# VHH binders against a8e7c5r167to518: the designs that were tried, part 41

Target 1, 352 residues: a8e7c5r167to518
Amino acid sequence: YKIFMDSDSFYYSLTYDLTNTVQRQGELGKSDQPLWKRVDDRFFWNKHMIKDLVDLQAPQVDFWVIPIIQGFVQVEELVVNYNESSDEERSSPETPLQEPTCVDDIHPRFTVALISRRSRHRAGMRYKRRGVDTDGHVANYVETEQLIHVHSHTLSFVQTRGSVPVFWSQAGYRYNPRPRIEKGERETMPYFASHFEKEVETYKKLVIINLVDQNGREKIIGDAYLKQVLLYNNPNLTYVSFDFHEHCRGMKFENVQTLTDAIYDIITDMRWAWVDQAGVICQQEGIFRVNCMDCLDRTNVVQAAIARVIMEQQLKKLGVMPPEQPLPLKCYRIYQVMWANNGDTISRQYAG
Key: E = the ipSAE of ESMFold2; O = the ipSAE of OpenDDE; V2 = 0.75 times the mean of E and O plus 0.25 times the DockQ between their complexes.

## First folded at step 25 (VHH; framework vhh_h_nbbcii10_fgla)

Design o5 (at its last look DockQ between E and O 0.93; V2 from the best seeds 0.82)
Fold by ESMFold2, look of step 25:
Structure o5 (fold): chain B 352 residues (1-352), chain A 124 residues (1-124)
Amino acid sequence: as target 1 above (352 residues)
Amino acid sequence: QVQLVESGGGLVQPGGSLRLSCAASGFTFSYKSSYALGWFRQAPGQGLEAVAWISSSGSTIYYEDSVKGRFTISRDNSKNTLYLQMNSLRAEDTAVYYCATVRTYPSGYIFRYWGQGTLVTVSS
């Protein structure tokens, strides 16, 4: 799979549909249709640019239409080696480096990839947008897929983020302005419902993780969200509250462990998509939808922590990691950098 | 499909009593569940606050300080129903009351199933 990038984090592939998760691609099956007819429309960023040609249905257009996403892609190959820090204790500077001969035969390897797909709806390039619109779309909506490749196995875990789906703003000249609700509770209900009806149709079950502070200036937004969730009353939703700032300052993954411990059974029951030579082994049973006020730093830290729990379960099930050890420190460091790069890229795209 | 339905709300004078019921369908109350059963309320213009909850085993019961001694929570697993007996009602008890399955932890809470709420109004 060859992936191309430009400076604004737009990505495409000539042979792989970057708009769909592994699971959605399995559900679509094999097809002789052109790539653009199989895309997830939410993430088809160049749709408008070529719409007139696509709508004319000229046969030659089909092989020139390449779907483009905005978001983030990073791919890393990792080696499971618990002895690397000991090997750096002392080295002879006069000995030339040996070419690696059979490293792959000694230590397990796996590939980790992150693919984030930003929705083209409510994208607003120059201004930070908040909340839901009258079509049920939310600001800063991103689907992030974490992939693991080991031998013939492809494993995928997907999460979403998006603004609290009420009508609100937080703009002004003041340093750190207070958020404001723009529409009343009853007026908001049908648009909140419209958003979640689409989410339930796509993902079937959702676990909302609301990171908005329960006290202080954010409280008005958190209270509005919870009220709309209660009024919507859909049994396919689970609502999780976590006071991020009380427990998890400074992007420290260890500080989110109280959340991941509390929902560990929910994470385990979510499972993941797993495909190999036998076909589809299992599928992910819903989605975590994570938000804070802007769906940036806090959201990224929590998503990384949830995805780490899943990755360790995946690697242990495949025998790549021993059952009672954490990832090697070098692997974990690279993992943290991948998720940090994801967060930085999403932040730049949101801020303009 | 799982559903919780509250009933028993209404208008009552200060000092009066009401009994709220919460009937569950589509799942059965379990003594071994990780989710407790509870009553929560929201007064006009206020956030959601806990009123009372009872553990899945029935052995642990919590009451908010403002209702302690006046309200009694109970559950009847054979009828798949949660109750809240409210005595000595005050104007400040006026709210929409929700039943929910809930898990609490030090940094937050989890709601899995909840009802649409029943209005309790305490006024002369």
Scores: ipSAE 0.701, ipTM 0.861, lowest interface PAE 0.7, mean pLDDT 81
Fold by OpenDDE, look of step 25:
Structure o5 (fold): chain B 352 residues (1-352), chain A 124 residues (1-124)
Amino acid sequence: as target 1 above (352 residues)
Amino acid sequence: QVQLVESGGGLVQPGGSLRLSCAASGFTFSYKSSYALGWFRQAPGQGLEAVAWISSSGSTIYYEDSVKGRFTISRDNSKNTLYLQMNSLRAEDTAVYYCATVRTYPSGYIFRYWGQGTLVTVSS
């Protein structure tokens, strides 16, 4: 598939639905319907722009309307080689997607794609949009899909990020304004429930990873979040706390492994979407919903760490990687850059 | 469907006693579980705090410092019920008490299942 970029924010494809995950596309099945009729509405950014055209009900419009997402897309071809110590071969983003070679090759190849799609709901600047609204939409909601392609196999792993779904704000001219709760617990309950009812409907099970500081200025938001989770009391929710600040202070992002190790069984049980020419091999059984205060840097680091664990499991399952080996250093470096680019792009979009 | 149901809360005078119960359904208490069973509480305007928990094997029991010597956590596997005996209750113990399955790790905790909570009010 060909992906086009308009500036650093908007993406479209003439042949691929960027609004839906591999798993959702499988569920929708093959259709003769135009792309814009099969979209996930949450991520269809040009919906309003095409409204007048759609209202004309002219068949010709169906071929001209291409769904556009706001977010991030990067595709890389990686080679699994444990003997290569040298930094030399940056895969150029301009290199056409080549089909990965067979796993029986001396140097297995695979394609990795990272797709982030931002919700069009409650889009706004970082300090102007926080929390949930009366429709159950949260600020800075992003669905991120990691794709692995090897021969006829396509594997997908999806995560989400989004603001803490309570009514809260950070107002002020200071660099780090003190967060405040805007509505009481009882007033928040139906909107919190509305948010997660939709999430559960979409993703079946959710593992909340809350990275909000357990101490200091952020604590009030973390406490409010946990309280709402407890009150909502849905068996399809799991709540995970991780004190990111305490453990990753000084840019010690490697310490996120403490989290991934602690939830390793949960990661494994969640599985991933896997499809080949014969059909669906397995499905992703839930989703990680990761948040911090702004759902930017900390969130991106944790999502990348979880995604890496999954990718390694996938590649081992495919026989692309040997058992009990880490990702080759060269692959890891490229992978880290992809996630960093994802994080930076989302940050710029949220900042305005 | 997995469910935890707390009971035993109510109004008590300072120095009084209460016994909380947590009945589990949809799963059985197992020594092989990676989750501990515990009591947590949230006072008005405060965050959630751990009161007491017991490991799946029963080999490890934790008590919050403020409740040590006053509260006792126990379980009856035959009844699939967790208990919290609370003695010498204080005004500061006023809170909603939750039963939960919990896993602790060096950097945080994991809540898998929990109940609706039961209100304990200690007042003269």
Scores: ipSAE 0.869, ipTM 0.944, lowest interface PAE 0.4, mean pLDDT 91
ESMFold2 (binder alone), look of step 25: mean pLDDT 83; pTM 0.842

Design o6 (at its last look DockQ between E and O 0.76; V2 from the best seeds 0.81)
Fold by ESMFold2, look of step 25:
Structure o6 (fold): chain B 352 residues (1-352), chain A 124 residues (1-124)
Amino acid sequence: as target 1 above (352 residues)
Amino acid sequence: QVQLVESGGGLVQPGGSLRLSCAASGFTFSYKSSYALGWFRQAPGQGLEAVAYISSSGSTIYYEDSVKGRFTISRDNSKNTLYLQMNSLRAEDTAVYYCATVRTYPAGYIFRYWGQGTLVTVSS
């Protein structure tokens, strides 16, 4: 059952459009159209495999066409419990509920899901693929959606990752070859603009988080990115650098909390998509676009940290978590594993 | 809608002076902002360098070492304008100068709004 190399990374649902975020599905509204006619084309991986069926334009086509994504899906149910065991609770079943909540249990529950959807354009099945192409597509482009579900409420927070959208390569026989710029800044401008025009059309506002080191081997790529951002000069973009520091003679990573503290107001203002049975309560006001050189390990850690800040805000607003408390340790451990699995899966897909 | 526009650049002899201005439209300079106002420059073939910035409260002013004593940053909130007075100009000051709203933190920086840049050339 190997349609593609490393094919255990393909996902489908008979009833849910995995190609679209909760927010995009809400924007499309109710429709009697089949799933495959409503997909986000960027993530519709089996489009060409079923071309003859969709070209028929027959009603029966809708019955057999199921959209497939490449990416990652994991769903976990979590329990908010700050005690190591239930014997710390001295109440009996006869004890009245302390406060009105959307849950009747002693410990609130919620579902968390991650859905990552890899773009089929300039697909990252090759580890060496970097940067932007002449169509404005970037290597290793992944949209990751973190979902929270509590009773009738569905909350969604979305981030993207993707290669620095300039023309560059990092090829060689050595362990860590030096990157090089393949086109000059003026030649690059229209393709950089083409990429970000599509991003702004889709997400409206972007907060770029550039994790490329500002010194050493990566500097040439980071400088090129910043220059293009400055030249593009779009007021819907915010540019954030996060610099990794070396300790004397070695490598050392700064605490990611330094970044999330510094942009905490920006994260809070981003909000999230929130839907219940009555409809859309609010929407996410843009997107974080995170990159390092290959958009793998560093990118995944930063995205997990940002999404954790949002998740804690969401759970506190729903009354699932008490104010002023962090996520329970057991919940956090499962959260970390979910994001680690996401990162490993994206890395496998990019390398293969 | 939101815009920063630099002006005052040009060709100047070494030892000369220029005054850069940065006019904002679509937003107002505020003492309550978490963003400072700053001037940044990029020489040909070089990365972006901070020149000077002034905190939203006005209580903190930064100058890059090579411009201390020669450049003066100031702001006029009534005119929604940031200034850079550049005296005793040297050839090494040749660059494109950008006005920006900026926030710095130990591990990096944040640019929210910036201008298109104005070219300053210092040559004989």
Scores: ipSAE 0.748, ipTM 0.887, lowest interface PAE 0.6, mean pLDDT 80
Fold by OpenDDE, look of step 25:
Structure o6 (fold): chain B 352 residues (1-352), chain A 124 residues (1-124)
Amino acid sequence: as target 1 above (352 residues)
Amino acid sequence: QVQLVESGGGLVQPGGSLRLSCAASGFTFSYKSSYALGWFRQAPGQGLEAVAYISSSGSTIYYEDSVKGRFTISRDNSKNTLYLQMNSLRAEDTAVYYCATVRTYPAGYIFRYWGQGTLVTVSS
């Protein structure tokens, strides 16, 4: 399939539905319906623009209307090679560019794609849009899908991010204004429930990973979130706290492994979507919903870490990676850049 | 379906005693050995705090410092019920008490199942 970028943040495809995950596409089945009729409405950004066209009920509309997402798309082809010396040694100016010897590359290869879909609901700038609204939509809601393609196999792993689903704001002229709760617990309950009812309906089970600081100025928002989770009391929810700032202070992002290790069984049990020519091999049984205050940098780091664990499991299951080895360093570097780009792009979009 | 149901809360005078119960259904206490059973509380305007929890094996018990010597956590596997005996109650013990399955790790905690909570009010 071909993916096109219309701008820095808008993507479309003539042959692929960018609004739906591999799993959702499988559930929808083969259809003769045009792409715009099969879309996930949350991520259909040009819906308003095509309204007049759709109202004409002209057959030509089915051909001309292509769903557009706002978010991020990057595709990379990776080679699994554990013998490659760190590029740092090759950057010595004295090493002649060895002509790529056409050595029949006996190394396993795979394609990785990262697709982030931003919700069209409550789109706005980060300091102006926080929390939940009366329709149960949250600020900065993004669905991120990691795709792996090997031969005829397509594997998918989906995560979400979104603002803490309570009524709160963070307004001020100062850098890092103090957050405030806008509505009480009882008043918030039905809207919190509305949000998660829709989420559970869509994803079946949710593992909430709350990265909000357990101390300091952010604590009030974290406490409010947990209280609503407790009050809602849905057995399809799991709540995970991780004190990101405490453990990753000084850009020690490697310490996120403490989280992934703690939830390793949960990650494994969640599984992923896997399809081949014969059909569906397995399904993702739930999603991780990750949040911090703004659902940007911290959230992106944690999502990347979880996704990496899944990717390694997937590649091992496919026989692309050996069981006892980590991702090759070169692969890891490219992978990190992809997620960094994802994070940066989403940040720019949320900032306006 | 997994369910935890707390009971035993109520109004008590300072120095009084209460016994909370948490009845579990849909799973056995040995269901997931990686999760402890515990009591948590949230006072008005405060965050959630751990009161006491017991490992699946029963070999490890934790008490919050403020309740040590006054509260006792126990379980009856035959009844699939968790208990919290609260003695010498204080005004600061006033809170909604929740029963939960919990996993602790160095950077936080994991809640898998919890109850609706039971209100304990300590007042003269």
Scores: ipSAE 0.898, ipTM 0.956, lowest interface PAE 0.4, mean pLDDT 92
ESMFold2 (binder alone), look of step 25: mean pLDDT 81; pTM 0.814

